# VHH binders against Probable RNA 3'-terminal phosphate cyclase-like protein, part 45

Target 1, 375 residues: Probable RNA 3'-terminal phosphate cyclase-like protein, of Arabidopsis thaliana (Mouse-ear cress) (q9c578)
Amino acid sequence: MVMMKKMKGSQSFRQRLLLSTLSSTPISIDEIRADETIPGLRPHEVNLLRLLEIVTDDAVVDINETGTRLKYKPGTIVGGKNLVHSCSLSRSIGYYLEPLLLLGLFGKKPLSIRLKGITNDPRDASVDTFRSTTLNIIKRFGVPAEDLELKIEARGVAPNGGGEVLLTVPNIKTLSAVHWVEEGMVKKIRGTTFSTRVTSDFEHSMRFAARGIFNNLLPDVHIFQDHRAGAQAGKSPGYGISLAAETTTGCFISADTTVSCERPDETGELDVEKKERSPAEDTGVEVASWLLQEIEKGGVVDSTHQGLLFLLCALSEQDVSKVRVGTLSPYAVETLRNIKEFLGVKFAIKPDPLTGTVILKCTGSGLINLSRKLS
Short names: E, the ipSAE of ESMFold2; O, the ipSAE of OpenDDE; V2, 0.75 times the mean of E and O plus 0.25 times the DockQ between their complexes.

## First folded at step 16 (VHH; framework vhh_podentamig1)

Design pS30 (from kMDV with T103D; at its last look DockQ between E and O 0.88; V2 from the best seeds 0.79)
Fold by ESMFold2, look of step 16:
Structure pS30 (fold): chain B 375 residues (1-375), chain A 118 residues (1-118)
Amino acid sequence: as target 1 above (375 residues)
Amino acid sequence: EVQLVESGGGLVQPGRSLTLSCAASGFTFSSYAYGWYRQAPGKQRELVAAISGGSTIYADSVKGRFTISRDNAKNSIYLQMNSLRPEDTALYYCARGRKYFVDYMDVWGQGTQVTVSS
């Protein structure tokens, strides 16, 4: 018989839906922000449920009147081409990309979906980080590189978005286990600046500041400019920068940030009298410093990708995966708990005192894409 | 005072072994990457081996013959050089760099000479 897993609270909503769907486990979540002034599900959470209804068949979603209870019966992951989803503007496209990348791998058909909304936001990883870093992490687990792509067709920032990306995910049978403990040494840094409905001078300032920091560390640094105009610039002014370091063993470590400008100063005084570092210069320094901090923590992924790494290990074939990370983030610990609860996968965790990093080891659950078309 | 001091160089016959040591002082040892570099007369300085964060890198010319190691308790880095060849003759430097970076080291030792000859 099919039974419903009972859960409480608003925590881990995205992962609970992801794992529910991948494991075909119906769930009931109660007490979603029940004690808050504004109770219940948030707009981006409801929007995620709508996305699940687009990429799966026969999902059943039952939300009570106040949004404080959800009953979710997962459907079969279908995928398909020519799909379009308008993401909620309360969060960025990045909020939806993480679960969608994993779901697409286990669909009946390869996934090709156009996502509309906010491409760059300080709260969620930017679409640039997904392209530069996240996709490369996934490829490590045996996913074909040629059909795993993210194209940025238009940029959009808060509040009004207007960005658009095209995500392509191949369907696969299984994920491969990994032995991934060698961090290597940084051999190159790549980056992308963007600007929408503001001067492209912000991009020059960010790039110059970041390169000034990296020039003392390595020679192979290239930061590319992506100024957007017209419809491709979305509906709000903004700028930002995404950086990724690639190591000699194929690790990618990332950092990104976005500035969403409400409007220029009516007087223009600050822009005319620029003798100090501009806000864009500060942004360039900030993201470069953040990248260096992530690199110093060690591990084969940055702290923001630890959760994805553990999900991939746990979903992989029934063989041992062994990975090295820096200090476990709160999100990573939460991810380990959710993995155990839904997949029954336990990680052995062993600190490495010599390096200040942590080794994690598990036997994957052996998820097999039974829905995959075999013709 | 930030300092790296090499020792252990000398004259050796081909096929023999030598261990270089590098003592670090004046900074938090575990916060950095370390490397051994060498420079033969008339040549550019080249990386021999580096160590950081549980990772090591070796030049192709020394793989399988040289081993870099560290001892955090002694704030020391070592280079075990086995099966030495005449082309290994060079001034060997210990260097410190930012953790996980090897291209631009920021502190260098004085160097220790290794000479391999019949």
Scores: ipSAE 0.669, ipTM 0.843, lowest interface PAE 1.0, mean pLDDT 90
Fold by OpenDDE, look of step 16:
Structure pS30 (fold): chain B 375 residues (1-375), chain A 118 residues (1-118)
Amino acid sequence: as target 1 above (375 residues)
Amino acid sequence: EVQLVESGGGLVQPGRSLTLSCAASGFTFSSYAYGWYRQAPGKQRELVAAISGGSTIYADSVKGRFTISRDNAKNSIYLQMNSLRPEDTALYYCARGRKYFVDYMDVWGQGTQVTVSS
């Protein structure tokens, strides 16, 4: 009888569900925001559970009346073609993509799924970042590149979304362990600006401003424009920019931002302080500067991808993975804890004072996709 | 004053080794990338080796023969040159750039002459 893991609180909800599913470990989570003004699961959290039900068989989700308690029995990851899921607009598609990518890798069948919702939001990694950076990180672990794709069919920003992406994830047998400690030198920067329901001038401004930051650093800088109109532009006005630096060793470091109308906070209170929309130029400068900061931190991934990196290492074959990262993010630290809890994988952590980076080593859990149908 | 000062150049016979040093001053040493460049007579300046964070890069022509290293405590960069060849004859420059960027260096030394001749 696989003992149900008992947990408390709303922290790391997404990751807990992911690891529960990958490890086939039933979980019970109590006291989910029980003391908050609005107690219980958030719309995007409930929606994530629905997504899990779509991509798995025989999952059991039991939520109490107040949403403060969840019992989750993970099902078998199935995958499948031509799946469709409408994401909650409380979080961007990026919120769902992270767990979905990993789950898709270990499905019985390859995964093809259309996700509808918000494509770009400042709270989550944008779909552009997923395309430019996240997928490339995953490929490093032996995932076939030809079968891993994220297509952006429509853009959507807060509050009303209207975006659509098509995700294709191959199902694999195992992830490969990695020795990934050389950051390399930045050899090129690629970016994408987008605009929806606004003039494309915003994109031009951002592009110009961002490029200006890089002009004295490297020659190979290209920022593309993805202006969308009509149905492909979603339902709300907005714009943004995503940047990714590629290094000589195949590392990708990313930064992105989106400017859109503020969503009412989870409490419904519109923080009315109309943050004066910063000029588009400033947005370009800010993101470019952010990218540079991330690059300067060192490591083979940016701070936002540390958690994913560690998950991939932990889920890999029973071999040693060694990776270099910058200063550990809070999310990364929490990820390490969750990995230990669900997978029993421990990381050795060694700071490198000479470089200001951190070396992490682990032996992968050896997760094998046994249900993979030999096509 | 921000400064890079190279040393260690000289005349050597083919097959011999030489170590170049670059002393940095006037700035936070660990916050930058460093590179060795060389310029032979009548040729363009070329990157020989660079170091930033935990990464090093080398020109193909020197790969396996040259080693770039740094000492943060001494604010110094080194280029160990082994198995020197006549074609390695050049004025060697130490340069500073933004961390993990090597395309454009903002501070240069005066250079040190390396001559490889029988």
Scores: ipSAE 0.857, ipTM 0.937, lowest interface PAE 0.4, mean pLDDT 94
ESMFold2 (binder alone), look of step 16: mean pLDDT 88; pTM 0.891

## First folded at step 17 (VHH; framework vhh_podentamig1)

Design q1 (from pS30 with S31R T56K K63Q; at its last look DockQ between E and O 0.85; V2 from the best seeds 0.78)
Fold by OpenDDE, look of step 17:
Order: sequence, then structure tokens, then C-alpha cells
Structure q1 (fold): chain B 375 residues (1-375), chain A 118 residues (1-118)
Amino acid sequence: as target 1 above (375 residues)
Amino acid sequence: EVQLVESGGGLVQPGRSLTLSCAASGFTFSRYAYGWYRQAPGKQRELVAAISGGSKIYADSVQGRFTISRDNAKNSIYLQMNSLRPEDTALYYCARGRKYFVDYMDVWGQGTQVTVSS
């Protein structure tokens, strides 16, 4: 009788659900924001549970009246074609993409799913970052590139969204362990600007400003423009920029941002502090600078992808993975804890004072997709 | 003053080894990338090796023969050159660049001459 794991609090909710599902471990979470002004699960969290119900069979979700307690029995990951899910507008599609990518890899069938909602939001990795960086990281673990795709059909920003993406994820047998410790040198920078229901001049300004930062660093810089109009532009005005640096060893380091109208906070209070919209040029400079900071931290991934990297290592075949990262992010540290709790995988952590980076080693859990139907 | 000073060059016979040194001063050594470049007579300057963070890169022509290293305590970069060939004859430069960038270096040494001849 697989004992239900008892947990407390709202921390790492998304990751707990993911690991619960991948490990087939039932969980109970108590005291979810029980002491907050607005207690219980957030709309995007509830929506994530609904997404899990779509991509799995026989999942059981039990939420109490106040949302402060969740009992979750994970189902079998099925996947499937032509699935559709409307994401909550309280978080971007990126919030859902991270767990969905990993779940899709271990489904009975390949996954094809249309996600509707917000494509770009500063709280989550943008769909552009997923395309330019996240998918490339996943490919390093032996995932076939030909069946792994994220198509942006419509863009949407806060508050009203209207974006739409099509995600395709192949189902695999196992992830490969990696020896990934060489960062390499930055050889090129690629980026994408977007704008919806505003003039494309914002994109031009951001592009020019960002490129100006890189002109004295490397010659191979290209930033694309993706201006959307009509139905493909969603329901709210906004613009943004995503950047990714590629290194000589195939590492991808990313930074992105989105400018849109402020969403009411989780409390419904419109923090009307009209943050004076900084000029679009400043946005370009800021993101470019952020990218450079991430690059300078070192490691084979940026700080926002450390958690994913560790998950991939932990879920890999029963072999040793070795990876180099910069300073561990709080999310990464929490991820390591959750990995240990759900998968029993422990990382050896060794700082490298010479480079200011950290080497992590683990033996993968050896997760095997036994239910994979041979198409 | 920001400065890079190369040393260790000289005349050597083919097949011999030589170690170049570059001493940095006037800035925080660990915050930058470093590279060795060389320029032969009548040729363009070319990257030989670079080091940044935990990564090293080499030109194809020197791969397996040359090794770049650094010593943070000594604020120095080194180039161990083994199995030297006449084609390796050049003025060798040490350079500094932004961390993990090697396309545009902002500080250069004066160079040290390496001559490989029988």
C-alpha cells in the first residue's frame, strides 16, 4: 500500500505535483496558505490540477472547501493528441509548460496539446525562452529533437491573454545521464521581440538598445521581430524581448521580460502604482544586462533553469550525471530537496572556488517509461 | 594601471616544449576571460587558446599540443606548448576580455616572440 506522503504549505506546489505524478506517490498537503488573508489554492494551482487530469488517467483530486487542504492521487501519464487546455490567466503558459514537458516525456503516448492563455509574463519563463533555451536543454538528455516543438500561434499578455501555443512532446523510454561541465564561450546571441496591440516601434527600440549592448562583445547577434495583429495579438496590449546566448559547447543562457498592464495581485487589489512605463529602450538594455549577468555567473544553464536541470539529472538512467552551474538559486535548492524527498536522489555538491561555479553529481533514479506504446 | 605582461618566449627546436606566462595587474583577475593569440609574419592575428570559468577552447591547429591554464593566486595565465612546429612561429599575445567572451578583447600585452626552427 503506497503510503500517502504528508506535506504542508504552498511552497513548491507545482513541483510537488510533478514529482508526485512521476513517482506515482500520493500526497496530502495541509495548511495551504491557511494563515493568509486569502487562504487556499490559487486559481493557477487549481488549473494545474485540471491539466494533470487531462494528461493522466485515474487521477484523484480532493480539495477541501477552503482550498487549504489537497489530497492528490496521481494517475497514469497517458498523453495523447489534439488535447486542449485553457490556462488560468493568473500565471503564464510557462507556468504549466515546465511540468507538462517532463510529464509528456513519460506518457504512454506522445503528447500534442494546445494551451491557451498568456504567452509572455515577467513572472514565468516566456514561450520564447522555452523555444530558444528550455527545449534545447531537454534535448541534451537524449530527447529526440524532431518531435519536440513549441509553436506560437497567437500571443497574449496580461491581463486578458488570448495567446495560444501548440506543444508537441515525444514519449521516451529513458533520459540519458549527462556529463555537462564545460560552459564554453559565447559564440552567438539570438533574440525575439514581440508586440501586441501596440506599435512595432517598441520592438525596434528594444532591439536597437539590446543590440547596442552586445556590439562590442561579439559579432554574431540577431534579434527577430514578432509583431502580431488581429486575432493573433491576443486581447491586451503589450511587448517584450527574449534573449538567449549560445556557447561553443552548446549551452544556452537566457533572459526575458514582458511589459503589460498590471494584473490585480492575488488579492484582487489593483496595485495601481502606475509604474511609470520605462522607455522601451530601457527595457532592452535591462534585459541585455540581465543576460550578461547570467552569463557571467557561469554554469551550463542560467539560474532559472537550474531546477529543471537537476530534475532531468535525477530522472535520468541509473548512471552518474555531472553538471556545472553558477550560484544556486533558491528555486534550485528547493528543487534538490524535493528531488531527495520524492525520488531519493541525492546530489553531491562541490563548489569550485577557482571559477565561482558549483559542480553537482548524482546517480539518476532510473525512471523507465514502461507503458510506452510502440507506435 | 591595467596591464598584461607576457614572458617565456624564445628560440626552440621543432618537437620541443615551451611555456608562456602572462602576468596581470591593475584589475580583479577572476572576473575576466583570457586568451592567447598569435600573429605570424604576414598573417592575421589568430586565437590560439582561451580560458574562462571552467572552460577552455583551442584552435584546431594546436588542439592536443597546447594547454592553457590560470593561477588566480598569481594573477597569471599560462600556455604550455608541446610538440612545437615551425608553423607555430609567431608573436604571442596575452589578452583580457569579458568573462566567456573571446571575440573582442579589451586589454593586450606587448607580446612574446616564439620561434621554432631547426
Scores: ipSAE 0.845, ipTM 0.932, lowest interface PAE 0.4, mean pLDDT 94
Fold by ESMFold2, look of step 17:
Structure q1 (fold): chain B 375 residues (1-375), chain A 118 residues (1-118)
Amino acid sequence: as target 1 above (375 residues)
Amino acid sequence: EVQLVESGGGLVQPGRSLTLSCAASGFTFSRYAYGWYRQAPGKQRELVAAISGGSKIYADSVQGRFTISRDNAKNSIYLQMNSLRPEDTALYYCARGRKYFVDYMDVWGQGTQVTVSS
């Protein structure tokens, strides 16, 4: 009944729902994997819709029998406390955290929600990366630090999960524009290893290997162990490592990885990437090398956080934000297109040939949390 | 083959200025971080200033008096030292390190002496 923004395909599903909800724009998405052997929405995509029904009021979700068409009328973001959501195991909790962090800021009430599922998986940023890096990015836009928190209650890896986190997000009125162009120099590296239902020796091996790489670069390196036992270890064996570099100007650059039992993909597409079991020391070297590659790219955020950065700039007050990033990822370019489509915000993009980075500027859309005023 | 060569040191009176230069050769200049370090008699080597990408960092003792800069066309790094004090007396080194890192440099120059005295 409501006039809807018409869209096609499965791409950008999280961002389309996020932006639809934040902008109060009903959407109709057709041809969702319509030509694939297993058509339609995936379990994690349906599960995200269920999460939106939990944190909003009066949302309307209409999915056809094959899952190839979605009609979504966004509700009012309510938030609230004592909320619980069991995330689909086809993706990690990180898949859901990304939109939740932004939605929670614009709710009637502060958000406190317990998420159950997979805490660490290479397909999504780990819960450690959200704590070490993602939350710090959000705080630069004027979000109170004391009320933005992610607590890891239990860890879980593929295939059976069993992890649990508690997310708290303050409700705010507006986001502040930023001038964020100085990367600084790396002053310290921090990390967390974890192990579930395997020997904690894997953590020592990963830490030792990663430190071997960093010992020649800087002195301030500390990687903490987080060995979990009993119920806090989830239901599957695994281990992993998350690293973050902090710079002299307060930038955080991250990398993480997880080793778990290889699981079949729940999509209609077979995962042809095969990854044989690797020793823990190789995992430590791999993640350390990835971190160094992300640092070398420059910019105030790593490549996986570029999309979030641009969303925050576009949602901020009607003032100019200016940010420096390294080479734009395909996901970041897609994010810029979705921002323009839903918010009407256009970024000016200027390469900086002296540094090999790029500067982006926009005037924020000026999103105001009107729901907050009504409670 | 890979080299950093400092120049511009000397004896100067307090309150005057010097410009140190560092010429780089044998590698792609823009891919690295650069720093000026100094070592006074009886003291440990310390960072004076560093530059990488668009970022510059200074030791507290030289903030506001010293300026680091680079010229990519000449493959050179400079240290402009103003309002020199006797405690700035030291052997000054140019160094290269991994981009965005300043603590452990992998290539060093031989150094140039700066002496500030009446």
Scores: ipSAE 0.670, ipTM 0.840, lowest interface PAE 0.9, mean pLDDT 90
ESMFold2 (binder alone), look of step 17: mean pLDDT 88; pTM 0.896

Design q10F (from pS30 with Y104F; at its last look DockQ between E and O 0.88; V2 from the best seeds 0.77)
Fold by OpenDDE, look of step 17:
Structure q10F (fold): chain B 375 residues (1-375), chain A 118 residues (1-118)
Amino acid sequence: as target 1 above (375 residues)
Amino acid sequence: EVQLVESGGGLVQPGRSLTLSCAASGFTFSSYAYGWYRQAPGKQRELVAAISGGSTIYADSVKGRFTISRDNAKNSIYLQMNSLRPEDTALYYCARGRKYFVDFMDVWGQGTQVTVSS
């Protein structure tokens, strides 16, 4: 009888559910925002549970009346074709994509799922970042590139969304361990600007500004424009830019941002304080500068992808993975704790004082997809 | 004043080894990328090796023979050149660039001459 793991609080909710499902470990979470003005699970958290019910069989979700307690018995990961899920508008599709990518890898069947909601939001990695950076990181662990795809069919920004993406994830037997410690040199920068329900001039301004920052650093810089109109433009006005640097060793470092109307606070009060929208040029400069800062931190991934990198290492075959990262983010540290708790995988951490980076080593848990039907 | 100063060049016979040194001053050494470049007579300047963070890159022509290294305590970059060939004859430059960028270097040394001849 697999003993239910008892936890408290709202921290790492998404990761806890993911690791619970991957390890087939039932969990109970108490005191979820019990002392907050608005107690309990958030709409996007509840929605994530619904997504898990779609991609798994025999999952049991029990939430108390106040949402302050959750009992979750994970089901078997099934996957499947032509699945559809409407995401909560309280978080972007990126919030759901991260766990979904990993779950999809270990399903009985390949995963094809349409996600509806917000495609770009500053709180989460954008769908562009997933395409340019996240999927490339996953491929490094032996995932077939031809079957891994994220298509952007419609864009949507806060508050009303209207975006739509199609995710395809192959189901694999095992992830490969990696020796990934060489950052390389930046050889090219790619980017994508988007705009919805606004003039494309915003994209031009951002593009020009961002490119100006990189002109003196490297020659191979290309930023593409993705202006959407009509049904493909969602239901709210907005614009943004996503950038990714590729290195000579195949590393991807990313930064992105989105400008849209503020979401009503969790309290429903539209803080209408019209934050004077910074000029689009400033947005371009800001994101470019952010990218450069991330690059300068070193490591084979940016700070926002450290957690994912560690998860992939921990879920890999029973072999040693070695990776280099910059300064550990708080999210990354929490991820390491969760990995230890659910998978029993421990990382050796060694700072490199010469470079300011950190080397992490672990032996993968050896997760095997036993339910993979040989098609 | 920001400065890079090369040393260690000279005349050597084919098959011998030579170590070049580059001393940096006037800036935070660990915050930049560094590279060795060379220019032979009548040829364009070319990247030989670069170092940034925990990563190194080499031109194909020197891979396996040359090693770039750094010493933060001495604010110095080194190029260990083994199995030297006549085609390695050039003026060698040390350069500084933005961390992890090697396409546009912003500070250059005066160079040190390396001649490989029998």
Scores: ipSAE 0.869, ipTM 0.943, lowest interface PAE 0.4, mean pLDDT 94
Fold by ESMFold2, look of step 17:
Structure q10F (fold): chain B 375 residues (1-375), chain A 118 residues (1-118)
Amino acid sequence: as target 1 above (375 residues)
Amino acid sequence: EVQLVESGGGLVQPGRSLTLSCAASGFTFSSYAYGWYRQAPGKQRELVAAISGGSTIYADSVKGRFTISRDNAKNSIYLQMNSLRPEDTALYYCARGRKYFVDFMDVWGQGTQVTVSS
C-alpha cells in the first residue's frame, strides 16, 4: 500500500467499499457524520465491513473511537462455501446483496453464503426482486445462469427480522460488454406476495387488486402466494408484494413494497372482510401502478437497477457497452460519479428526445479475476 | 374522435416494395404503442411489427424485410415492406395500445389490403 484515496462523509458507503475492493484501492474516509448528534458509522455500515472480512482475505479495517474515520485496505476476494453472516437489522439483507453479488463474481472460489436478517422492507430492494430481476440483469453480462441463485429459506421484516436466504455466486474471469438498447414489449408479469405472522388474506387482497389492473393489459400474469408460519415467518408481522415484468427482448422491470401490518383490532374484522377496501388492496394497486410507471419510463432496467447496470458496464472488458435507460435516478447519477472516481470510466450520455429515454456508453475498465480458481 | 386510418395498400408484384401509412387523431400520439397486424382469409390476426418510442419488434416472417417507423410531427406510423412475397398477402391493420404493451390493443383501424401477385 503506497497511498490511500482520501474521501469525506457518509455518502455512497456501500459503493465506496465495493469499488475499493474490486479495484484494490485503499481508502480513507473522514468526517463520517461528524456533525451529527450521533456521529460515526451506523450498525449496518460496520456490519458490511464485517461481511467484507468474511468474504476476503487480508483486509485491514481501522475505525477510530467515534466511528468518524475509517481506513480500509481491501483484501483478496476469496469467496467459499458454508459461510454464514448475520446482517444488522438497521437495514435489510438487500443492502448487502448488491455489493456482495458483484464481489462474489471476482473471488478465488465460488461463493455460497447464508444471510440472516430482514428479507423484505421498502427501503432496500426485496429478496424477491433480487431473485426475479437483479440476477437476470447480471446474467446479461456473461455470468452463468445455473450458478447464480438466491433461495429464500425464511422471511423476516422490520423491526426484528428472522429471515434467511442462501446466495450462490459463481466466480468468473471477466464480465462481457453489452449492447442493450432494445426494450421490447412486455410479454409476462410474475409476482410473489408474502405474509408473516398475519393472516394470508392480506396476500389474497394484494393479488386480486394487482391482477385487476393487469388483466386488461396482457394475458400472461401470475402472482404467487408465499405465506410463512412458524420458524419461517421470522419475528415480526408483515406482508408485501413483489412484481416483475419480462419483455420480448429479455428485459426485466420490477417494483416491490413491504408493509409492517399492525395487528387487527380485537374483532379481526379487517382480516375476513375481502369486499371492503383494505390497506392490502391499496398496496396491491400501488405496486401494480408503480410497475406500470417504471415500464412507461422505458429503458432496459427499472430506475432502482440503473446503478447496478452502470457498475456492470464499467467493470466489463475493455470494449464498448451501450445501454438505454429511462429518466436517470439520483442514485444512478451518484453511481456514475463513484465509477469515475474509482475506475476512471466516464459515460457518454445522450438523451433520446424521440423516445424520452437516455443512451449511455462507456468503455469498460477491463476488470480481470486473476486469482480465479474453479471448483 | 379517437381514430386510426390506414392507407397505402394495393396490388404489388413479388419482390417489390410498398409503404403503409397510419394516421392517428384524437389523442396524444407519443403516449402510446402502435402495431401493424395482418390477417389473411381463414387465419388468425397476427402481429407484424410494433413500435413504442424507439423500441421495435417484428414477426420472424418479416424480419429484415419490413421496417416500422413513426413521425411525431405527422402523428403517423409507417410500415415499409420490402422484398414482398405472396405469403404477405393480407388485410393490414394499424392498432394502438399502452406504451410497451402489444397484447390488448384498444383502438383499431379498418384495414388496408395488400395483395402480392403477378
Scores: ipSAE 0.592, ipTM 0.784, lowest interface PAE 1.1, mean pLDDT 90
ESMFold2 (binder alone), look of step 17: mean pLDDT 87; pTM 0.886

